# VHH binders against 5'-3' exonuclease (pol): the designs that were tried, part 19

Target 1, 302 residues: 5'-3' exonuclease (pol), of Buchnera aphidicola subsp. Baizongia pistaciae (q89ad1)
Amino acid sequence: MIIYKKNVNYLLIDGTSYLYRAYYAFLKFKNNFNKPCGAIYGMLNMLRSMLLKYPYSNIVVIFDSPQKTFRNELFIPYKKNRPKMPNDLKEQILPIHHIIKHIGIPIISIPHVEADDIIGTLATKLYKKKYFILISTNDKDLAQLVNIHIHVLIGTSNIVLDESKVKKKYGIIPKLIPDLLGLMGDNSDNIPGVPTVGKKTALILLKTFGSLENIYNNIEKIPKCLIKKAKTIYNNLHTYKKLAFLSQKLATIKTDINVNITTKKIKMLPPCTTEISNFFLHYKFYNWNKLLKQGLWLKNCK

## First folded at step 4 (VHH)

Design b76 (from s86 with S31D S53W S105D E108T; framework vhh_6fv0_2)
Fold by ESMFold2-Fast, scan of step 4:
Structure b76 (fold): chain B 302 residues (1-302), chain A 124 residues (1-124)
Amino acid sequence: as target 1 above (302 residues)
Amino acid sequence: QVQLQESGGGLVQPGGSLRLSCAASGFTFSDYEMYWVRQAPEKGLEWVSTISWSGSTIYYKDSVKGRFTVSRDNAKNTLYLQMNSLKPEDAAQYYCARDTYYYDDSGTWYFDLRGQGTQVTVSS
């Protein structure tokens, strides 16, 4: 099942993922006040690429909240291994929000809610209304949301993950990705999993029993299903059962967050070319301003 | 609990000045971008200015640039709006608001908390 460019109703952009990519791509980019503006430039470059590739889609940018989330309350080490947002990136967030608004792109951020959960909830609500959704992200965890109407685009690339490609890449269907991570963990987010249970063992168990819950409902049958290290794996599954279910819960993207989002509120508005021009002149993006005045910055903007 | 309280409004004649204050309580003020917005009688909410968490980045509505100055004191949890060369069209109820980056009910403002406002009247 392929969603063609003209059939993508909503393009949901993982704004936090884009921010970090833009920041690290343009670290030494400075404005006329000798202040870093690389994330501003990089964000605009990536968003412009998406506007040009998906001209008929409603594009929405979703950002993380800086506040603690429910996952931090469940498990204090969750994402504590991730670096703090640099101050020079933090100071670029306000200008980025203002230029995205002037381009006419809706922005969503909710206190105490991760961008992933906002994306998951919004994509699910739109899917239930029979829309086709593309999620642009570099975060592999969002692959768990993939279904016949929800696909994942890897960043700004041309690589789109449908249900078949997710199964090929992860060895499991999208809805079982949280169960896989519950068993094997995820070091990038400090999700612990079960000690000594890696991807290969987790896939054998999920193929045999179908879910994390069914693995534990059939725990006495596990030694008969494992070929290598069966006794050690069985003992650790028994010992770390609570940790497995905690890890699954931490890995599960919420699709039921209370978001006050209507299709009217996430509809793109016409761009304010005067404010975009003022912004480009302020940051000395003179070539982009020239293209904007010629009607060419968004290529075929008429 | 979580609250924003504006003060400093009043009656001035054209060309006069006023300094508005907004006292924040119940949240970590220094973690939030802040807005000044206004509403004239029989008109919708109008964005006036935005200030970053540190106070280093500020944006103004074109019609107030050079006349209004936004500032903040994070140690005192207070936001300020210095208004100079006031014009009749500046007469409005002025509100401070906390930025959240998502649409409010109007679909154009990214704030989740607003004060009760302070009235600014410009007449002789």
Scores: ipSAE 0.000, ipTM 0.256, lowest interface PAE 13.0, mean pLDDT 81

Design b77 (from s86 with S53Y D62N T100V S105D; framework vhh_6fv0_2)
Fold by ESMFold2-Fast, scan of step 4:
Structure b77 (fold): chain B 302 residues (1-302), chain A 124 residues (1-124)
Amino acid sequence: as target 1 above (302 residues)
Amino acid sequence: QVQLQESGGGLVQPGGSLRLSCAASGFTFSSYEMYWVRQAPEKGLEWVSTISYSGSTIYYKNSVKGRFTVSRDNAKNTLYLQMNSLKPEDAAQYYCARDVYYYDDSGEWYFDLRGQGTQVTVSS
């Protein structure tokens, strides 16, 4: 099934992904008393684009918790290679939260929980109620959530990933992406995988055996397959079996966290135009304020 | 355990002042935006003020702007609210809060962590 713009019930925004993209896109933008405001502008620009493209959707923005998650407890090196949030960006977070709320967009952040797990849990709850969900993110790992009711939009682009497009991009179906990462690892998150097993080898194994579990159920067949360095791969799969399953667990997005959030609570509210106007004037977003006064900031035309 | 504990409430005459404190424990206080919210009897929860991680960005409810001042001491894991020129309308239970979830049709703000509150009474 293809989810068209008019049929998207919920647009779940990966707020942390948007935040960093906005920050780096407008790194030297200053429009206050010599204070950086590029992330504020960029975030609003991206959210406005989504509001204009999906006018019938309930838009929800999800942010990461600054606290350690269950993955850090399972594997201490998890995401330790990520640089700390720049102070310039950190000081823009409160203004961004403030304006998003006045636009009427729900914000969700849960202590000790990654945005990905909140997104996965909400999307799963919503599709069980027969809603259509679009997840806007630049995080490739969220493609594992794709099904007939859940699609992934690459950032603010026009590229939507359904199951067939995920299979073309990754070489496997969405539900096997954690298995792929369990084998090959993910350097961006310090997920180790199995030494010497890269994407090409992992895809051959998954296409042949179907899952990480089935690979290990059929491990004795590996030395006879058409995989280069089969003996080394066999030995490493045997030696690093626990690491493979740990890597798979680290790569698996949780869909069962206790969020206790109803569809009523994640519904958009009417925008508070007075507070939005005050915000635009404070940051000298004069063109947006002009459009806001004309009733056109969230509309392409009257 | 993760806790927020308010103090400093009491009885004051109209035009008087009070200073509220909120002691945070069990989490990295300096990593969170903090909030002051209040609730009068038989009324909903009302947002009062927000302060950024460093204390450099602050927002106030219009009706308290110029009378209330929020501040924080990250070394002491403490949030403050200085309340001047108190009015009868300011009488409420005051709570400090961490992480806001805004997704209610009523315009109410929901929090993941809130203290037990401290009562502010403005005498007749």
Scores: ipSAE 0.025, ipTM 0.466, lowest interface PAE 7.9, mean pLDDT 82

Design b78 (from s86 with E33Y Y35S S53D T100E S105E; framework vhh_6fv0_2)
Fold by ESMFold2-Fast, scan of step 4:
Structure b78 (fold): chain B 302 residues (1-302), chain A 124 residues (1-124)
Amino acid sequence: as target 1 above (302 residues)
Amino acid sequence: QVQLQESGGGLVQPGGSLRLSCAASGFTFSSYYMSWVRQAPEKGLEWVSTISDSGSTIYYKDSVKGRFTVSRDNAKNTLYLQMNSLKPEDAAQYYCARDEYYYDESGEWYFDLRGQGTQVTVSS
């Protein structure tokens, strides 16, 4: 089913994904004290683009909390291979949150909860109310949430992933992405998977048996469906069964987080033009301030 | 244990000045954004000012801009608020707060508030 730009009820922004992209895109931008302000500029530029492209949508920005999550407690090495946030990016976070609120965009961050799980829970609750949701992110793992009412927009691009495009890109339907990662692992997040089972083998197994659970229910049939290394793969699947299900659990985005987020709480509010103007003048965004004073900064000039 | 201790409040006439201080302990002060918030009788908490960890980025509530100046001394683990041209509307209990980069389910900033604050009274 096609979700047209005018029919998107909610645009859920992966704020952490946007933050890093903005930071690296504008590394050379500096404030009046010769300090970087590129993430601030980049974040606003990206959010303005989304406001102009989806003028009828309720836009919500979701951020990671700095606290340890349930995945870190379940598997201590989870994401420990990721670098720490740069200090010059940390200094830009609070200004970014303040300006987003003044624009009238709701922000959600929950202590000890990853942005992905907040997005998954919120999108699922909205989907059950028959809304159409677009998730803007560069995180491949969010593709597992895609269904007839939930689509993924790749960052701020024009590329939208529906169920068909997810299947073409990943070789598997969205709901089986955690099963795929349970088998092959994910090095970027330190998810181990099953030794010697890569993407190609995992896809053969999932296309043949349908799910991680059904693979293990039919484990005796595996040697017959795999031509090369079948004995090694069979032995490793048997030996590392607990690791496969742990990896699947780590890769699964939670859609059942206990949050009292109502549609009223995620409704956009009128922008506070005085505070936005003060912000633009502070950072010397003079062209944006001129557009703001003319009523054109948040309006499509088409 | 995180501790924030405010001082410097008092009675001042309209147009007067006060300098508030906040002594921080139990955490790496130089790694946190710090804020001043205030609460007048029968009103909710009101954000006044925020200063970045290095002191390079500063924000003010519109009604205090040009009259209040926030600063910090990371070597002394101390946050300051210089208040000039005080108005009756500025009378409140003033708290310093350690900023957290997350919101509760209501979408509000989380501030770590400690102690009794320091009372600012503006009367003639």
Scores: ipSAE 0.000, ipTM 0.194, lowest interface PAE 13.2, mean pLDDT 80

Design b79 (from s86 with T100V S105E E108T; framework vhh_6fv0_2)
Fold by ESMFold2-Fast, scan of step 4:
Parts: structure tokens; sequence; C-alpha cells
Structure b79 (fold): chain B 302 residues (1-302), chain A 124 residues (1-124)
């Protein structure tokens, strides 16, 4: 949103989401030695777009840890259905970290912690200090963090999700998204949910009873409800109660992670123009180097 | 009838190797993601490895990475686990499974279909 851009104190970027999008957008991009550099180019292109659109915001990039998280300890199959990172993307990770740091953008990654939990914790701490936070991500699960000071930007698009837009899009308020996923599951993250309970049934149950906890407090009333296959749903909810609460826990973004990060550490630093120029020359990003030398790489060429 | 049957377990010294096999029958094996899980005496079921239906995507428990290799032969309806550099902590009953069903707060795993298992013993 144009009007919202003036009020954004912090732009938290889901770095892992950007990385995969950049990789697939520029898959055929090569450097001097016919080595892939598409993710490098794409990441910089997306970050440049955000720097230009939110010039007064402190931009922070958050990456996933390669190590297992508490969710993997709770449920070993969690995200184990995800394919491993392609080798030609993996080779671009270190250069991407290098250039982001020289642009002056803080990078955060915590061993054994998912980017979502770092984002959730930082956004919550900043919200309590009355800052306005925009989270740039393609991950639907981060919509659960949305409140009056925390909004979600869909990737690098112009679409911003506030509380009313989340309710319109998902059929439920942000804070109940983990309850929804506890019932219906999430195949992309290997979160099981309750067998035979899909999104439509889960929404009816949540609108009727209010929460996953209240559904189970009123489980005896479900066979009496005018819900398609109510008896089967009752039997499965009863049988898979522990699975439903496990699924809810797996879907819940932590906002209480111990992050040893001060507002000073997440403030942008002045760009190191010499190092950025050397980087652009190395990858033959000559047009960007020309704009950088003219002071226009971070300015619109209108 | 739908069935999984494990074989290849035995007694081995630390540092030794074993190859486990799981023969599947009564269902379209090539359509299912398969699992290796293990259970030591007086402990819950522990996940070891996952392999996708095509065999292209594979995951391992961190403590077995570099030592264990899972593979499958869809033409033979067979799942394999090659275990190298075996340690005393690897001693367990090993099961192949499909359709991970449920995991409870006590750490107990529930599968729609699981074999009877094959015992792996590593001398202290």
Amino acid sequence: as target 1 above (302 residues)
Amino acid sequence: QVQLQESGGGLVQPGGSLRLSCAASGFTFSSYEMYWVRQAPEKGLEWVSTISSSGSTIYYKDSVKGRFTVSRDNAKNTLYLQMNSLKPEDAAQYYCARDVYYYDESGTWYFDLRGQGTQVTVSS
C-alpha cells in the first residue's frame, strides 16, 4: 500500500523465500565462467526494489538455519518432504550474504531456529515498542502474526495484508490460523492435521466453537451439528485429538525466542560502495555498476 | 493382503555393516513414501529415514547421516537400508513403514502399515 509505505519502521524480509524465488526466476543466468549467478542477481533485484519502495524503513533479512529445529524434535517428519537445496543455488549463498552485508542490510540467522520464529519474535518485540512492521514473504503461515502494527507484504508485490484482509482471504482471524492448520493440516510442511477434516469443515467448526480447545471442550455436540459427515468427523476428532494439538503446535510461530538482538544491531549501515562495485564487476553486472557509480543504483531512474 | 516384511538384521560388532531389506506386497509400492523407524528396548519408536515414492528425495536422522543409506527398487517392490559404521546406540528393532499416521505426546508413533521388524544387535 502507497499510504502505508510512509509509516513502515521495519521491513522484515523472509530471506529464504526470496532466495528460492530469485533462483527460479533467473535459472539460466551465468557469470564469466558459465557458472550460475541467477539467485545472486534475483536476490539483489528484489532487495533493490524493496530499498527503493521503502527508503525510510530499516530493512532486515532473516534466513532459515540449516540445522533441525524444535518442530523436528516434536515431529520428525516435519518438513522432511521438502526437497534439498539445489547445488547451484547452494554455491550462491555465500556471495549473497557477502553482498547483502556490503549494502548495509543486517542479516539474522540463528542455529536451530526457523526464519518464521525469528520474524515472529522480532515483529512482536518491535510491536511492543510501538513500531510499525511490514513482513515481506510468500509464506501464508506468517499471516498469523498480523495485527494493528504488523502487516504482511506478499513478496515484492503491492499487496499488503492487514487484519481485515487476512480474515477475508483465509476465512478466519490471524490468531486462529494455527487452529485451522491443527484441524486441516498443511501438506507443504508435512503437518498432518485430523484425517478427513478439510478447510471447509475446519472453518465451520472454528466459527461454531471459536478455537481448537473449545472444539474439544464441546466435542459431544459435533454429532448433533448439521455438518456433512458429522459422525465421521466426531470419530476422527476424538481419535486424533493429540495429532490435532501437535499439528496446531507445529503451525504456531514462536514469538518468544531468545534473540540476542538489539534495535542497534538491526539498523541499516551505510553501503560500502567500493565493495559493491567490485562485486558487480566480478559478476559482470555492468549496468548496475554504472548506476552505482552515478549514485543511481538505489534511486529511481524516472 | 497388504504387507511389509523386513529382513537382514543380526549381531554385528561396533564399526560393522548390515543391509536391511523390506519386501512390500498387496499395494502399489511405487505410489508411497516409505520410512525406516527403529525401537530400542524400553524406548519409543525413533524415525531413521524417509524416501520419496520416486526415490529422488531422501532424509536422515542427524545421528545416522553419512553412515546409513536408504534406497528403493520400485520394480522389485523393495526398500533397503545400508548401515555402515554401526554404533552400540544403533541397536534396535528396525521397521519399515508407510503412511505415517500419528505421533503422540509420549513419543509413540502410529502407522497404518508397519512390518514385524528385524532385530539389529551391536556388541558393546
Scores: ipSAE 0.000, ipTM 0.100, lowest interface PAE 20.9, mean pLDDT 80

Design b80 (from s86 with D99E T100I Y103W S105D W109Y L113Y; framework vhh_6fv0_2)
Fold by ESMFold2-Fast, scan of step 4:
Structure b80 (fold): chain B 302 residues (1-302), chain A 124 residues (1-124)
Amino acid sequence: as target 1 above (302 residues)
Amino acid sequence: QVQLQESGGGLVQPGGSLRLSCAASGFTFSSYEMYWVRQAPEKGLEWVSTISSSGSTIYYKDSVKGRFTVSRDNAKNTLYLQMNSLKPEDAAQYYCAREIYYWDDSGEYYFDYRGQGTQVTVSS
C-alpha cells in the first residue's frame, strides 16, 4: 500500500545522498551530444516523486560542502576511504542547482559543514517549534536524529523510520546510536570503535549501563554483565577508552551548527514554469515538458 | 493497486538454466527502474540485478555476472531474469521489486513494492 502523510511540515532532503543514487542509477544516460546527464534526470525524477508524494510539505535540499570539516581535524582518516566525486557527476552539479532553484526548492550548503550537521541543526530547531519533520536519506547515520517529531524516510521509498523502527533495526533507541558506533565503530566512515567489540557486545553494554559514559563509570562491573569473552572486552575497553569517545564524537551529528536560516528562507517559492520548460527542452526531457505544459509535472507543488 | 507477480522458478540441477518473469500492473512500468533480489533460507535479502527504465543501463551482483541476464519489455510490462550455469548458492526465493533502497553498508534493502516471489532450488 501507498503511504501518504499530510502532517509533514518540512521534508529535508539529503541532496548528496540523492546525487550519488541518481548518478549510479543512470550512469549510461546521455544527451544528444553524448554528454552525461543521468544524475540530472535521476535527481529530478526523485525530487518530482517527493513533490507529488508530499504536496503540503516545505521541501529543502541540503548538500555537503567539499571543504574539510571539524571531524577531519579531529581524526585525519575520517571518510578518507570514500571515493572522490566522479568528474561526469561534478559536471552535472551546476545544472542540478539551476533547475532545483527554478522549481522553487530552497538549497542549503555551508562551507566546512557536512549536510548531516545542517540537517540535524535544522530538524532540531524546527522540532523545538513543534513542527513535524521528515528527513529523506539513504544514510543510516541520520536515524540518530529520530524522535516524536523527526522521522527518517528511506530515500524516495514509502518506508518511514520512527523511534520503534529505529530500535528494531539498531537494537537501541536513536539517541544512543553514537554510543553504539563509539563501541563498534563504522567502517563506511573509518570510525574505529573499540577492537573486538562488535554490535552484539555493544548492545549488551548499552542496555545494561545506558550510555558510553555510564559504561566507563561502571567499568569494573562489565565482567558481571557478559557471558563470554568478558575479560578480553574489559581489557580492550580500558585500553581504548580515548578511541571509544573519539569514535562517539565522530559519529555524533551536530545540532548546534551556526546556521543563520529562518523559516522564511526555507519556504518553497512558486515554480518558474518557463525556465523549467527551457531546461527540459535543452536536455530533451520531452515527456516531462509535455506533462509540465499540461500542469501535471508539478500538479501538487505549492 | 500496484502488483508484481513473479513466475518461472523451479528445481534445477547445478549448471542448469531457468528464466524468471515478473508481470507488473497498476503503475507506469516504463517510468521505473526495476530490480531482482533474492533471499535464501535464514539469510538476508540480497540484491541481484538492476535495470534502468529504458533497459539501456544494467548492473549485476559480481557473483552472477556472465551467468544471469536481466531484460525488460515495456510494451508488455514484464521484467525477465535469464539464469544460466546455476550454482547451489543461487538457490533462493527470487523477488521482483520496484524502487529498491539500499540502507548504507548494513546490507539491508527496502522497496516500495515487492512481489511474492518465485522459488529457485538447485540440487543434485
Scores: ipSAE 0.000, ipTM 0.174, lowest interface PAE 14.3, mean pLDDT 81

Design b81 (from s86 with D99G T100E S105E E108T W109Y Y110E L113Y; framework vhh_6fv0_2)
Fold by ESMFold2-Fast, scan of step 4:
Structure b81 (fold): chain B 302 residues (1-302), chain A 124 residues (1-124)
Amino acid sequence: as target 1 above (302 residues)
Amino acid sequence: QVQLQESGGGLVQPGGSLRLSCAASGFTFSSYEMYWVRQAPEKGLEWVSTISSSGSTIYYKDSVKGRFTVSRDNAKNTLYLQMNSLKPEDAAQYYCARGEYYYDESGTYEFDYRGQGTQVTVSS
């Protein structure tokens, strides 16, 4: 199925993904006090691009909570390898939340919940109501949410991943991405996987047996497969079975979080042009302020 | 041992001014956003103002804009709230707080620590 721009009911933005991308793209941007403001500029530039490309969609930005999540309780090393947020970026978060609110874009963050789980839960609730959802993110793990009503847009690019494109890109269907990560792990999140099982081996096992559960239901058949180091793989799958299922659980995006958010709460509000103008003047975004005064920054022609 | 200690409250007539101070200790004050929050009689805890760790970004509750000014001295580990043109509706226990902003389904702030508070009374 093709989701045309006019048919995208909700554009869910992975705000944390955007925030880091904006920060690293504009490291050299500084304000009058020699303080970085690159994340502010980059975030606005990316959000403006989405507002212009999807003018009929309800755009919602979702951010991570700073508190520990259920995954940290299940596996203490989860994401501990990720560096702490840079102080220069942390200083920009409050201004970013302020300007997004005045643009009229709803912001969601929930204590102790990762943005991915909020996105997964909202997208699932919305498609059950027969809406079409586009998720804008640079995080490969959100591809597991892709179905006939939910597609992933790679950041602010023109590349949209439907089920077919996810299969081509990742070698498996979206629903099996947690199973793939359960086997091979994910170093970026400290998800351990099964020792010695990499992406190629994991894909062969999933294509042969279908799921992580079915691999273990047929584990005795693995030594008989034409897989390099089949005996070592068999031994490690047997030894690290609990770790494989833990890794799968850590990689699985929750779609059942108790989120008391109505469609009314995630609908865009009219922009507060006075506050946006004040913000642009404060950060010396004079060209954007000029466009705002002309009604062209958001192309408000309706 | 994180400690926040407010002072400067008192009784003032409508239209008067007060300057609140908050002395912080037990953490790197210059690394944290700070908040002023208040609790009026028969009302819940209410956010008043936010100041970024550097002092470069400041936000106020709409009803206090132009009347209240928040500031900080990172060298002295002290947060301030200058309150001018005080109204009876401003009467409350005022707390300084340390926390992290997050925007939930209702839009809120999380406060890790809050001081003992200082009482502001506005009456004749």
Scores: ipSAE 0.006, ipTM 0.325, lowest interface PAE 10.4, mean pLDDT 82

Design b82 (from s86 with R98K Y101W D104E S105D; framework vhh_6fv0_2)
Fold by ESMFold2-Fast, scan of step 4:
Structure b82 (fold): chain B 302 residues (1-302), chain A 124 residues (1-124)
Amino acid sequence: as target 1 above (302 residues)
Amino acid sequence: QVQLQESGGGLVQPGGSLRLSCAASGFTFSSYEMYWVRQAPEKGLEWVSTISSSGSTIYYKDSVKGRFTVSRDNAKNTLYLQMNSLKPEDAAQYYCAKDTWYYEDSGEWYFDLRGQGTQVTVSS
């Protein structure tokens, strides 16, 4: 089943993904004190487009915690290869939280928890209540959450990934994406995988045995498979078994964390137009202030 | 062709000091986090310390904190471990590692050990 704009109950926004995209898209924007404000403008521009495109949805923005997560404790190198947040972006975080709050959009951030795990847990809880959820993100790993009630929107684009599109794009069903990454690894997050096992080999193994667990339950059958370098693959799977399951665990988005958040807490509130106007005037967003005064900036929002 | 070579071990009396070195080659040393790990005769591999690529962020095993100091010289591709106030329980084969993984649910460490290590003996 296709989820149409009118049928989306919750739009879960990967706030950290949006922040970096907004920052790099609007690097040249500066406020009245010649301070960078590109991430503020870009974030608002992206959120406004989502408010206008999904006017009947409850929009929720989820941010990463700056504190280390359970994955960093399982594997110290996890995401250590990622660059630090630019100072110019750090200065814009508090203003962005302030304006999002006054627009009436709920913000969620939990100490020691990645945004992906908050999104996974919320989407799963809402799915069990028969709601339709759209996850807006540029993170491909969130595709593992896709089912009949949960779809992924690539950023602010028009591209929506349902189960069939995930299968076409990744060559595997959403549920097996962690197993795929357990075998092949993910260099962007320092997830190691199994040496000599790339995407092609991992897909052949998963097509043959069905899961990472079943591959290891049938490991003696691997040398009999008609795959390139079967003996080398067998030896490495045997040698790096713990690493394969660690990689799978690191790649698996948690759907069971303690997010003590009711549907009441993730419901949009009426916008505070006075505070939004003051904010727009401060940053010299005069065209947006004009639209706000006309009731057009937040038209059709809940 | 990652190569790691440990040195500086020896026999020392309790309360004594040793400085271990790890000479690295075959990779861009200044871009990688580095680890010190040890293996006592009766025990498995045990993590001792971690140092960030720049040297600005450092972690220690609780039992060595305040006694051991890890440092690095990126110009010389060398990692160091200064060990002070050595105790009998510090006696072990010491290794440096570029790649290591901890499985919290099993309490086990995986280490990519490239060198022979350097033996530290603490005896009166």
Scores: ipSAE 0.000, ipTM 0.111, lowest interface PAE 20.2, mean pLDDT 80

Design b83 (from s86 with S31D S53Y T100Q Y102F S105E E108D; framework vhh_6fv0_2)
Fold by ESMFold2-Fast, scan of step 4:
Structure b83 (fold): chain B 302 residues (1-302), chain A 124 residues (1-124)
Amino acid sequence: as target 1 above (302 residues)
Amino acid sequence: QVQLQESGGGLVQPGGSLRLSCAASGFTFSDYEMYWVRQAPEKGLEWVSTISYSGSTIYYKDSVKGRFTVSRDNAKNTLYLQMNSLKPEDAAQYYCARDQYFYDESGDWYFDLRGQGTQVTVSS
């Protein structure tokens, strides 16, 4: 079923995804001292949009840890192909954390844990309590979390991915996305997959056999399938079986990490209007300060 | 600066070849599926090809299959389109485009970023 705006109990924001989007969208945005502040502006613009669209939801922002994760220990090349955060963005992180807290939005970041694992664990715990959760992200990997109570909102758009839309977009149900990535790999995270097995072949195999485990339980049947180069695919699946299961494990979002959360700890607090105003004046966001003074920047802000 | 910059277009005779390049900057190129799309004079935008973020899965428009080859070099943040056996019907402005993470029911392709394009002219 569709989750309506008034039914969303928790809006979990992929803060790291938002940071990079904001940074690259406003690269040329500078303050009066010629210092970059585009990520600050973009992040606030995106968060304000979400606060206005989902006024009855508890909004939580989740950030990545800069420390190495269990995936790096399991597979050293994991995410080594990703560039490091630009220094201009790093300098904006502390101001962004400060303004988010003054708006009254909870922030979660756990050392050695990726934001997606925090989101997966938090969404699963809330789902088990029968809440409706919307995850706002541009990260395709979070689509694997989608179920009847957990939906993905693409960034700040109006597009919500339920199970049906995930299946249409990825060609497979959410729960099988890790299996898909185990076969085809995920170059964004340096996840290897099985050589010569791409998305089309992986989808045929998963639709035929149901899971990565069942593909390997039925591996002798692959040369009889109507898949181009079936014998080559069979040979590579045999040769790279350990790599396929490692890739699946690397692609699987954890839903069982130790997140000491209570619904009380992730509730929004009243905004500190004085500190928000001081922040807007400091960064020369004069129009937003005018709206804030009129009670129009955030609904019910006085 | 988040941008895509195409190059390699030009004038070619029917049956000739061109190699288009697209240089990506300001974002993690290897995180995105990429598209080649084109627009012929007085016509709408047409999807030409899709390549997965790993380069392992590629789709082509039926009319270009066997003639065009898409590839990518994630170490160089560059997307390529090798165009062989060019026909007058292939004359168009060619754009490199970045996948958008939302569903679009109007087709099997969608994008949130596109370059300024490179012109391909096929003269009789």
Scores: ipSAE 0.000, ipTM 0.102, lowest interface PAE 21.5, mean pLDDT 81

